# Ledger of designs, part 25: VHH binders against FERM and PDZ domain-containing protein 2 (FRMPD2)

Target 1, 301 residues: FERM and PDZ domain-containing protein 2 (FRMPD2), of Homo sapiens (Human) (q68dx3r342to642)
Amino acid sequence: RDLCVVLLNGQHLEVKCDVESTVGAVFNAVTSFANLEELTYFGLAYMKSKEFFFLDSETRLCKIAPEGWREQPQKTSMNTFTLFLRIKFFVSHYGLLQHSLTRHQFYLQLRKDILEERLYCNEEILLQLGVLALQAEFGNYPKEQVESKPYFHVEDYIPASLIERMTALRVQVEVSEMHRLSSALWGEDAELKFLRVTQQLPEYGVLVHQVFSEKRRPEEEMALGICAKGVIVYEVKNNSRIAMLRFQWRETGKISTYQKKFTITSSVTGKKHTFVTDSAKTSKYLLDLCSAQHGFNAQMG
Below, E stands for the ipSAE of ESMFold2; O stands for the ipSAE of ESMFold2 at other seeds; V2 stands for 0.75 times the mean of E and O plus 0.25 times the DockQ between their complexes.

## First folded at step 10 (VHH; framework vhh_etentamig_d1)

Design s2 (from r4 with E102Y; at its last look DockQ between E and O 0.54; V2 from the best seeds 0.58)
Fold by ESMFold2 at other seeds, look of step 10:
Structure s2 (fold): chain B 301 residues (1-301), chain A 124 residues (1-124)
Amino acid sequence: as target 1 above (301 residues)
Amino acid sequence: EVQLLESGGGLVQPGGSLRLSCAASGFTFSSYGMSWVRQAPGKGPEWVSAIDTSGGSTYYARSVKGRFTISRDNSKNTLYLQMNSLRAEDTAVYYCARGGSYTYYINPGYFDHRGQGTLVTVSS
């Protein structure tokens, strides 16, 4: 059987596998192909409702494959089985990463998450990051280029929402001017500065998942941000999220699930904070993700 | 009714050894991860060690790593803690606690199921 794995550089790999193949087998094949050595930060995920869900290594592919993949081994574009190589564990400082290839993968995912608006920041930072990505790819401003002739497509460096607010013309002009005035940076040096800027963002390394409030208006949209430091509770309005509560691991007594419910019990107040997910499977996933992130945090301490 | 019964505590000299046991009943023992938690007089509870359902993975607090060994016998529904090279700071009441498939315990004082404890006193 065939499945597609999307790498962080945008490459789509076709992976041949048996019906009984596991996620771990695919992960090993993909990371070997990519020459990755620091594997503990990465995982394979599937996408559901615009969110990534990481898979356990021992999970059989047939348990998660789209309808028809197992019974009809013929691959079609309409029923393609797609997984994503993603970073699950984010280090607090890029210097903790021992290999340049690992740092490059962090850069690629953070850049992609900014462009796809999974990681938010203000306009000034978005422009700065766009320039740093240009510097990573082109180095210094091309002097032989005519000033009115664009040398890059704005959508490859700046998120669509900012382009809509500023106009493509204004973005092109401002990014070009900032690039022209920038200090000499190229390749990995520009990528490292990109990482330095993004690791300072409030939502750096935060894995965000939709939930709903149990209390007043139980259908009100919320989100949980799960990261190495703990859990963040967001209220979601107008496609934006506002942090309402934060639970550092040291402030958390336990995390429990019951059917579609996910509950955080504070060790500071003793109070329980309950959220509703779309399924019992999602509730269990979030609990397991919290466990994994807590364990990762202990290793970084 | 979940029941956990610790035993094996007592008085021991520094450098000595003790083996704690925890007899489990009222649930399918092999389906649950287990932990040892201790509480010294005047202090909050402290996580000591944990073991998965099969005994294949074990975890230790830094203060006891290398000196304590957690184990389990699923055929006898019993959890064990072998404590070697005991020190005065190991003096505490030791509790066994049941993990959960649907609960992740971060603070050891928040276990839903723990025993009455067994006292370990390390003194000359």
Scores: ipSAE 0.680, ipTM 0.830, lowest interface PAE 0.5, mean pLDDT 88
Fold by ESMFold2, look of step 10:
Structure s2 (fold): chain B 301 residues (1-301), chain A 124 residues (1-124)
Amino acid sequence: as target 1 above (301 residues)
Amino acid sequence: EVQLLESGGGLVQPGGSLRLSCAASGFTFSSYGMSWVRQAPGKGPEWVSAIDTSGGSTYYARSVKGRFTISRDNSKNTLYLQMNSLRAEDTAVYYCARGGSYTYYINPGYFDHRGQGTLVTVSS
């Protein structure tokens, strides 16, 4: 039986396994293939509604596989089982990463998260990051440039929402001009500057998940951002999220779940803040993610 | 009935090592995350370390990182804390505390289940 794992460079890796194989076995195979040494930052995740959910290493693949993959054989194209190699734990500074390959993986994920609009930053920063990615791939502005034929596709460097607001032509011209005027920089040095810029973003390392308000306003869409520093509560309006509350770990007494409910109890006020998730499984996942992020934060510093 | 019994405390010189154990009974140990909490004389409780149900994720307070190691043996229903390079400020009563199957405790004052503790004294 076949499992597809999407790597951060976009490569789709076919992994041979049986129905009794675990997530951990797949993770070890994939990270060995990718020559990754610093494994503690990474995990395997599945995607649901554009959100990534990390899996425990002891989880058996048959418990999470699409219908048909688990129970009976069917054509792989109809019952594709796909997992993603993702960064679960984000270091506060890229200098804590010992190997260049690890820093490259952080770069790849942050670049992808910006392009896919999971990580927000303003227009100036988006253009800067696009230029840094160009420098990482091309170095200096190409001297033999045909002005009517661009040397890059804007959608590979700039998120679609900005391209729509500025137009593709304006983005092409402005990014090209910024690249032309930039200091000579290439490869890992450009990637490190990319990492430095992204690590200063307010939502750096924040894992965002949809939740809903409690009974009083059940239709109100919200999100929880879980990261090394704590939990952020967002209100979601017009496909835009706005931070409403922030709970640092030191301000948190406990986190509890009951069925679809996820509750944060403040140690400052004693007040309980309850959110509704789509399932008991999601509530438990968010609890476990908080536990893992809290532990990472304590261990990192 | 949930029972947690700490052991392994004692008197040790600065720079020494101790290994604490916590024997758990009355519940399915492998279903709960576990923590170590300590309370020095005249001070409030402070969180020391935590470990998830499988042992795959651990974390530590900054004051003990690099010196203490939390571990668990689910086959023996036992939680451990290896304490190396001990310092005078590590002197405290050490408690093991059970997380919830559906509750994660962050502030040590909010744990519902903890033991009586084992005293660790670091002095010349």
Scores: ipSAE 0.516, ipTM 0.799, lowest interface PAE 0.7, mean pLDDT 87
ESMFold2 (binder alone), look of step 10: mean pLDDT 84; pTM 0.861

Design s3 (from r4 with E102M; at its last look DockQ between E and O 0.38; V2 from the best seeds 0.00; counts 0 for: pae O 2.9 > 2)
Fold by ESMFold2, look of step 10:
Structure s3 (fold): chain B 301 residues (1-301), chain A 124 residues (1-124)
Amino acid sequence: as target 1 above (301 residues)
Amino acid sequence: EVQLLESGGGLVQPGGSLRLSCAASGFTFSSYGMSWVRQAPGKGPEWVSAIDTSGGSTYYARSVKGRFTISRDNSKNTLYLQMNSLRAEDTAVYYCARGGSMTYYINPGYFDHRGQGTLVTVSS
């Protein structure tokens, strides 16, 4: 049997495995191929409704595969089994990462999350991050090239929503001018500055998942942001999210799940905050994710 | 009114087995999921296992999966925990709780239980 693992550099890796193979076996093969050594930050995830769900290493692939993959009578695009190598645990400072390859993976994911608008920030920061990515690839502004000709595609550095608001021409001009005026910085040094900027963002390292109000009327779309520091509760309207409550782990007494319900009990107020998920499996996943993030926070310096 | 009475604990050697029971009264037992939680000396509570109202779905903490089995007998209003391949780290007071919710305790003061629990000691 075959599955595809998408790496953070965009490479699609075809992995051959048995029906009884585990996620852990695939993870080991993929990380070995990528020469990664600091493995504790990474996991394999599947994508559901534009959200990534991380898998436990002991999970058997047949349990999570698309319908028909177990039998494999016909291979079509609709039956493709795809997993993603993603960062699950985000360090508070990039200096905690020991290997340059690990820092590069953080850069790649954060850049992708900015471009695909999973990680939000204001227009000025978006332009700054675009220039830093350009510096990582090109270094100094190209003096030998004709300054009136583009040397990059705006879509590779700036999110589509900002291109729509500013127009591609204005983005091209402003990013080019910012690059021209920037100090010499390239490769890993530009990537580290990118990391410095992104690690200061409010949603850095926040894993966002859709939930709903417990009350059916008025039922409102909500989201939970789960990260090393705790849980953020968002109200979602018009594809925009606003933080309503934040629970640091110190402020949290317990987290419970029952069927599709997910409940946070505050140790500060004693109040219970209950949300509805699409399944008992999702509720359990969110509880396990909170446990994992809390444990990571305890070990991070 | 609601009462949960744990029993079956004791001293056992590593690798041994014990079966815990929890007698429930004061509520309609078959209408509630149930769970087991343990607390080692000087430590906070740790969720162990949960079971739905009918016994059709069971859940286990990673540390006990494959070694412990939760079950219930709704005709006897009794919850059980079969513990096999016991290890020293399983030493704790074991409590049952009404509500089959899986729970992660961050601050131990939010553990709620109805009885004294039953002590399991795993030692040579």
Scores: ipSAE 0.472, ipTM 0.777, lowest interface PAE 1.2, mean pLDDT 86
Fold by ESMFold2 at other seeds, look of step 10:
Structure s3 (fold): chain B 301 residues (1-301), chain A 124 residues (1-124)
Amino acid sequence: as target 1 above (301 residues)
Amino acid sequence: EVQLLESGGGLVQPGGSLRLSCAASGFTFSSYGMSWVRQAPGKGPEWVSAIDTSGGSTYYARSVKGRFTISRDNSKNTLYLQMNSLRAEDTAVYYCARGGSMTYYINPGYFDHRGQGTLVTVSS
């Protein structure tokens, strides 16, 4: 049976497995193939409604596979079974990462998260990051062009929302000019500067999941951001999220679930904050994710 | 009714070892995660360790990781804490506490149930 794993460099790996194979077995095969050594930051995830859900290593693949995967071995086009190698735990400073390949994976995911608008920042920073990505790939501005065509596609470096606001032509001109005026920077040095910029963003390392308000009818869309430092509660309007509440772990007494409900109990105020998820399984997942992030934070600090 | 009874505390020299036990009754032990919490004289409670319902996942405070081992025997309704390389700073009353697969306790003052504790004293 065939499983596709998408790596952060965009490569799609076909992994052969049987119905009794576990997520852990696939993870080990994929990370070995990718020559990754600092494995504790990574996990395998599936995508549901544009959100990544990390899998436990002991989970059997048949439990999460799409319908038909068990019945038609060696076919990949009927019901594609796709997992993603993603970073689950984000260090506070890239200097904590000991291997250059690990820092490269952080760069790749952060770049992808910027482009896919999972990690938001203002226009100035978006343009800066686009130029840094160009410098990582091309180095200095290519003055010896044989043709007047652009040397990059704006969609590969700048998120669609900014392209829409500025137009593709203006983005191309501004990014090209910024690249031309930039000091010499290439490869890993550009990637490290990209990491320095992104690690300062308010949503760096925040894993965002949709939830709903318990107290309103109709239920209003909200989101929870779960990260090493704690939990952020967002109100979501017009594809934009605004932080409403923040719970550092030290300000949190407990986290509990009941069916589709997920509750944070503040140790500062004693108040309970309850959110509705799409299933009991999602509520449990969010609780387990909080446990994992809290544990990571304790180990890092 | 839920009952948790800690035992195994005592006086030990620095570098020594102790094994704490917690006998559980009045609930389905295998359905709940469990924790150890300690409280030194004159200080607030400190979370030490936690274990899930099956014993497959364990968690430790930074101050004890590598020295303490949490375990459970669901057939005997008993929670354990193996404490090695003990230091004077480990002196405290140790409590076992019930957590659940549906609850993650961050602040030890928010446990639903805990025992009366067992005293561990580390001194020469």
Scores: ipSAE 0.223, ipTM 0.676, lowest interface PAE 2.9, mean pLDDT 84
ESMFold2 (binder alone), look of step 10: mean pLDDT 83; pTM 0.848

Design s4 (from r4 with S57E S101T; at its last look DockQ between E and O 0.92; V2 from the best seeds 0.69)
Fold by ESMFold2, look of step 10:
Structure s4 (fold): chain B 301 residues (1-301), chain A 124 residues (1-124)
Amino acid sequence: as target 1 above (301 residues)
Amino acid sequence: EVQLLESGGGLVQPGGSLRLSCAASGFTFSSYGMSWVRQAPGKGPEWVSAIDTSGGETYYARSVKGRFTISRDNSKNTLYLQMNSLRAEDTAVYYCARGGTETYYINPGYFDHRGQGTLVTVSS
């Protein structure tokens, strides 16, 4: 049997496995291929509705595979089984990462999350990050560019929403000018600056999942951001999310679930905050994710 | 005044069995889901199992699933936990609690148990 694992550099690995293989076995094969040594930050995830859901190492592949994957020895459209190598735990400062390859993986995921609009920041920072990614790949502004031809595709460095607001032409001009005026940075040095900028963003390391309000207007869309520091509650309107509440772990007494409900109990006020998820499995996942992030935070301290 | 009294703990060898009981008073027992929570020495509270009001739905932590069975007798206001195939890692003080929810305790003080619990020790 075959499954596809998407790496952070965009590479698609075809991994051969049997029906009894675990997520852990695939993870070990993939991380060995990628020569990763600092494995504690990474996990394998599947994507559902543009959200990543991390898998436990002991989980059997057959329990999560698409319909027909178990019974289909030859590849068909029904046995397209895709997992993603992703960072689950984000360090507070890239200096805590011991290996350059690990820092490179953080850079790759943060860049991808910026471009795919999973990680939001303002227009000025988006342009700055685009230039840093250009510098990581190309170094200095290419003075040998005699023609009026662009030397990069704006879509590879700047998210689509900003391109639509500014137009592709204006984005190209602004990014080119910023690149021309920037000091010389190459490769890893530009990537480290990219990491420094992104780690200061409010949504750095925040894993966002859709939920709904229990009361007032249950159809209103909300989201939970789960990270090393705690939980963020967002209201979502018109593809824009606004932080409404923040719960640091020290301000949180307990988290509980029952069926589709996920409840945070504040240790400051004693009040309960309840959200509705799409399934009992999602509620349990969010509770387990909180537990994991809380434990990671304690280890960083 | 809600009161919960746990009993049935003791010393047992690995692979052994115990049955815990929780006697409830001061509230309408049949109207509440119930749970078992344990606390190992030097550790925070850990949710173990939950049961709905009628006993029709039961839930278990992965660490105990297949080995532990939660049950209740509403006519006797009593909650039970049958523990089989016990392991050293099951050593803890076991408490019953009102509420049929799976819970992760960030602040250990937010596990406001009503009884002193019953100690289960699994050692050879």
Scores: ipSAE 0.620, ipTM 0.825, lowest interface PAE 0.7, mean pLDDT 88
Fold by ESMFold2 at other seeds, look of step 10:
Order: structure tokens, then sequence, then C-alpha cells
Structure s4 (fold): chain B 301 residues (1-301), chain A 124 residues (1-124)
């Protein structure tokens, strides 16, 4: 049997495995291929509705594979099974990462998350990050540049929503000018500055998942942001999210699930905050994700 | 008022088995889902298993699934945990609790156990 693993650099790896293979076996093969040494930050995830759901190492592939994947692979070649190598645990400072290849993976994912609008920031920072990505790839502004010809595609560096607000032409001009005026940065140095900027963002390292309110109208869309520091509750309107509540781990007594309900009990107020998920499986996943992030936070000290 | 009395713990070798019991009184036992929660030395409480009011639905932590079996006898007001293929990491004080919810405890004080628990030690 075949499955595809998408790496952070965009490569698609075809992985040969048995029906009895585990997620852990695939993870080890993929990370070995990619020469990754600091493995504790990474996991394999599947994508559902633009959200990534991380898999446990002991999970058997047959339990998560699409229909027909267990049958003869040649006759079911149109039933693809795709997983993603993603960062699950975000360090508070890139200096905690011992190897440049690990920092490069953080850069790649954060860049993708900015472009795909999973990580939000204001226009000034978005333009700055675009220039830093240009510097990482091209170094200094090309002095032999013909002023009327672009040397980059704006869509590769600036999120679509900002391009729409500013127009592609204005973005091209502004980013080019900022690149021309920037100090000499190249490769890893530009990537490190990109990491320094992104790690300061309020939503850095936050894993966002859709939930619904138990109160008033269960159909009202909300989101939970789960990260090393705790849980953030968002209200979602017009595909924009606004932080409404924050629970640091030290402010949290316990987290419970029952069926589709996910409940946070505050240790400060004693109040219970209940959210509705799309399934009991999702509720349990969010509990397990909180447990994992809490444990990671304790390890960082 | 509410009383939960755990028993059946002891010293066992790795791979061995134990059956824990929890005698309940002071409330209508059949009206509550029930759980087992364990606490290893120097560690916080860890949810192990839950069972609904009738015993029709059971739930297990990944670390014990396939090795532990929760059950109840509502006529005797008693909750059980059959533990097989025991490992060193199963060493803990085991408590029963009212409530059929899976729970992750961040603050250990938010596990309000009613009994003293029963100690299970897995050592060769």
Amino acid sequence: as target 1 above (301 residues)
Amino acid sequence: EVQLLESGGGLVQPGGSLRLSCAASGFTFSSYGMSWVRQAPGKGPEWVSAIDTSGGETYYARSVKGRFTISRDNSKNTLYLQMNSLRAEDTAVYYCARGGTETYYINPGYFDHRGQGTLVTVSS
C-alpha cells in the first residue's frame, strides 16, 4: 500500500507500507528521509476542513485511511491517502532549537501559515515578513533589476487578503522598495529574523479548531486556540476571529469531555465553560491536544 | 454523605492481574456514571476509565485500553476494575469517582476523591 506525505518544503513523498503499519513507522521513515534530528516538535497530521489533526504514533494506518485503501492499490489508484509532516510543538524562542535544519522547518511552516492566514498579523508586519522571505531566497535587492519588471510573484510572499486590499501592483511596488532599502540579510540570517518576528505574535504556536457555543445558539461559530501557554476562546464572524477568553494552564483546574461537549473548568473562578464539537472524536482530540501542549509547556520550564 | 471505598490493591509482578472494587454509599449509585482515576507517586491524577449508569458504554485511557476492563453491579452498589497484563507504569493509588466523563487534571486539587484509594504496586 501507498500513502503520500507532504513535507514543509512542498515535497510529496510516496511511502510504501503494510496495512498493519503504524503512524510511528511512517513518521520515522519520513523524518529519516528529511534528515531531521530534533523530532519531538513534529508530528504527522491529516487535514479536515482546513484544520490539521495530529495522529498518535501507535495508531494503525488502516484505522484512519480513506475507504478502499486496504484493497488492491493498483485497482484503487484514485483513492489517495495523504498525511502532512507538521510542527505540533512551538518553542518560545528559536534559540532553543539546536540545529539549523530544525529552525528552517519552523520558518517554512510559519511562512506557510502566514500566507494561508492561519497566523494573523497586521499589514506592516505582513509586508515585513514578505521582505524577509525575499531576503531568505534572493539576498539583497538585485542591483541589475529593470525597474519595470518584477523579480517575484506577490502571491508567494504576501497573503491573498492583503493583496486584495492593497492591489497586486501596490504590493509589488511597496515590497520591492522595502527590499531595496533593507539591510544585507541572506539565507538563514533572514529566516532567523522571520522567526524572531513571528514568535512575538499573539497567535504564535496556537493550534486553532472550530467549536460551537453551548449557550443561546449552538450554531454560533467559535474557535479554540490550543498552545503551550493554554487555551484561547475565539468568537468567529465573517471568517475573522476575536479572542474573548484566555486560560493559562495555571488558571485551569481541569478539562473534561462527554460526547460532543468539551468543558474547561477555571481554577480562578470555579466556572465551567462548555463548547460543542462536531463529534465525540473531536472532543477527545481536543482534550488530548490540551494534555500534550500542557506537558510540552512544563518541559520548557 | 457520599462514600466511596476502594479495595483490591496489592503487590503484583509485571504481567500479573488484579481486580479492584469500589463500594458506594450515600447516593443513588445507579443514577451516576463512574470513573477510575489513578495517581502515581509524585504525579498528578490521571483518568483511567469511565462507565455509564447502566454499564452499556465503557471508555478507557489509551495507556490501559485492551488490558483493563471497567464494570459495575448496580444491585451491589459496586464498581470494578479488572487489570490484566500489568506494567511498572501502572503503579499508583487507584480511586473511584462519580462522573462518567474523561478528564485531564491540570490542578491536582480539582480531583476531589472521597476515599483513600487502593495502592497497586507492580514490581518484580
Scores: ipSAE 0.619, ipTM 0.820, lowest interface PAE 0.6, mean pLDDT 88
ESMFold2 (binder alone), look of step 10: mean pLDDT 83; pTM 0.854

Design s5 (from r4 with G33S S57D; at its last look DockQ between E and O 0.30; V2 from the best seeds 0.44)
Fold by ESMFold2, look of step 10:
Structure s5 (fold): chain B 301 residues (1-301), chain A 124 residues (1-124)
Amino acid sequence: as target 1 above (301 residues)
Amino acid sequence: EVQLLESGGGLVQPGGSLRLSCAASGFTFSSYSMSWVRQAPGKGPEWVSAIDTSGGDTYYARSVKGRFTISRDNSKNTLYLQMNSLRAEDTAVYYCARGGSETYYINPGYFDHRGQGTLVTVSS
């Protein structure tokens, strides 16, 4: 039996496994293939409704596989079983990462999250990050460009929403001019500056999941951002999220679930803040994610 | 009736080792996450370590990571803390505490249950 694991560099790995295989076995195979040594930051996730859900190492693949996967499908018309190698735990500073390959993986995921608009920042920073990614791949502005012809596709470096607001032509010109005027920077050095910029963003390392208010009107969409520092509560309107509340771990007494409900109890006020998820399974997942992030924070300054 | 009984504390010299045990009864031990919490003289409670229901995921406070190891034996209903390279700052009463699959306690004052504790004294 086969499943596909998508790596952060975009590579799709076909992983052979049996009926007894666990997520942990696949994780070990994939990370060994990728020659990763600092494994504690990574996990395997599945995608549901554009959100990543991390899996425990002891979870059996048959418990999460699409229907028909166990039955040895006769045709490729069955749904493919796909998992993603993702970073689950984000260090506060890239200098805590001991190996260059680990820092490269952080760069790859943060770049992808910027492009896919999972991580937001202002337009000035988006352009700067685009130029840093260009420098990482090409180094200096191409000297053979006497008349400044296009040498990159804007969609590979700048998020679609910014391209729509500025136009592709203007983005091309602005990024090219910023690249031409930039100091010499290439490869890992450009990636490290990219990491330095992104680690300062308010949503750096924040794992965002859709929830709903406990109020009866279901159109009030909300989101929870779970990270090493704690939990952020967002209001979601017009596909835009605004931070409304922040709970540092030391300000949090406990986190509990009941059916589809997820509750944060403040240790400062004693007040309970309750959110509704799509299932009891999702509520438990979010509780477990908070537990994992809190434990990571205790290990990280 | 939930009971947690800590043992294994004592007096050790700096750099020494101890292994703490917590015998659990009155509940289905394998269904609950477990934690170690300590309280030094004159200080508030400090979270030390946690372990999930199966023992697959373990977590440590920054001050003890690399020196302490949490483990559990669900067949014996027992939680363990192996403490190596002990320092004077590790002197405290150590408690085990029950978490829940439906509840994760972040601050020690919200723990569902804890034992009476076992004293660890690190002194030359």
Scores: ipSAE 0.330, ipTM 0.743, lowest interface PAE 1.7, mean pLDDT 85
Fold by ESMFold2 at other seeds, look of step 10:
Structure s5 (fold): chain B 301 residues (1-301), chain A 124 residues (1-124)
Amino acid sequence: as target 1 above (301 residues)
Amino acid sequence: EVQLLESGGGLVQPGGSLRLSCAASGFTFSSYSMSWVRQAPGKGPEWVSAIDTSGGDTYYARSVKGRFTISRDNSKNTLYLQMNSLRAEDTAVYYCARGGSETYYINPGYFDHRGQGTLVTVSS
């Protein structure tokens, strides 16, 4: 059977597999094709409601595939099975990554997350990151034919929400001026500076998932941010999230799940903080993600 | 007043099998979901398995799924753990606990066991 794996460079890779193949088998095939050697940072994920959910290597593909995928293909395809190669564990500094290809993958994902507004930062930083991505692709500001000629599409470098606030014209002018005044950078050197800027962001390496208050009101949406340092609790209003609480791992006694409930017990206050998820599977996933991120933090010193 | 008494541990060779028991008293056993939690020497507690009140739903840690089977006999107030295909890394003290919540312990002090546990040693 066939499934599609989307790589961070945008390539769609068709993978042939047995009906009972595991995620691990697909992961090995995909990472070998991509010549990745530092595999511990990566995983395969599926997308649900604009959120990525990482899969365990031993998971059978039939457990996560859309209906009809297990049967032999027949006339007119009815369901596509798509997975994503994504970074699950974010190092604190790109210097910990030994291969340039690994650093390039971090750059690609962070750039995509900025553009798709999955990773937030202020307007000044968004413009700076856009210029760095432009430098990574095109190098220095073109001196030839500079008058009144656009040389890039703003949507490829600046998130849509900022373009709407500033207008495309103002974004074009501002990015062009910043590019003209920027130092000479090209390719990997610009990507490394992009990584240096993004690793300073508060939400760098934070995997965000929607949850709800236990004392549910229809207007009270929340989110959990899970990362190497711990868990962040967000209140979500008007398409924005505000950090309300932060739990470092050393400030956390235990994490528990029961049915749709996910509970963090603080070791500082002794208080329990309970959230509701859309399913028992999601609650289990979040607990496992916390365990994995806590383990990664212990390794990253 | 609540008492949980683990038994059935011992020395077993890799690939072997062992059945643990947990005798419960001082509470209405059939009204509680139950769990097994283990602690290897020098390590923090690790949730192993859980079972609902009736025994209809069972849950397992990834490290033991397919090898261990949790069960209960509500008429005897007893919880069981059948352990097959044992490995060296299964060596630990095994505790039973009230509650069916899967739990990740960051601070070991947040596992407040009631019994002494039963030691399982897997070595050749």
Scores: ipSAE 0.639, ipTM 0.821, lowest interface PAE 0.6, mean pLDDT 88
ESMFold2 (binder alone), look of step 10: mean pLDDT 84; pTM 0.859

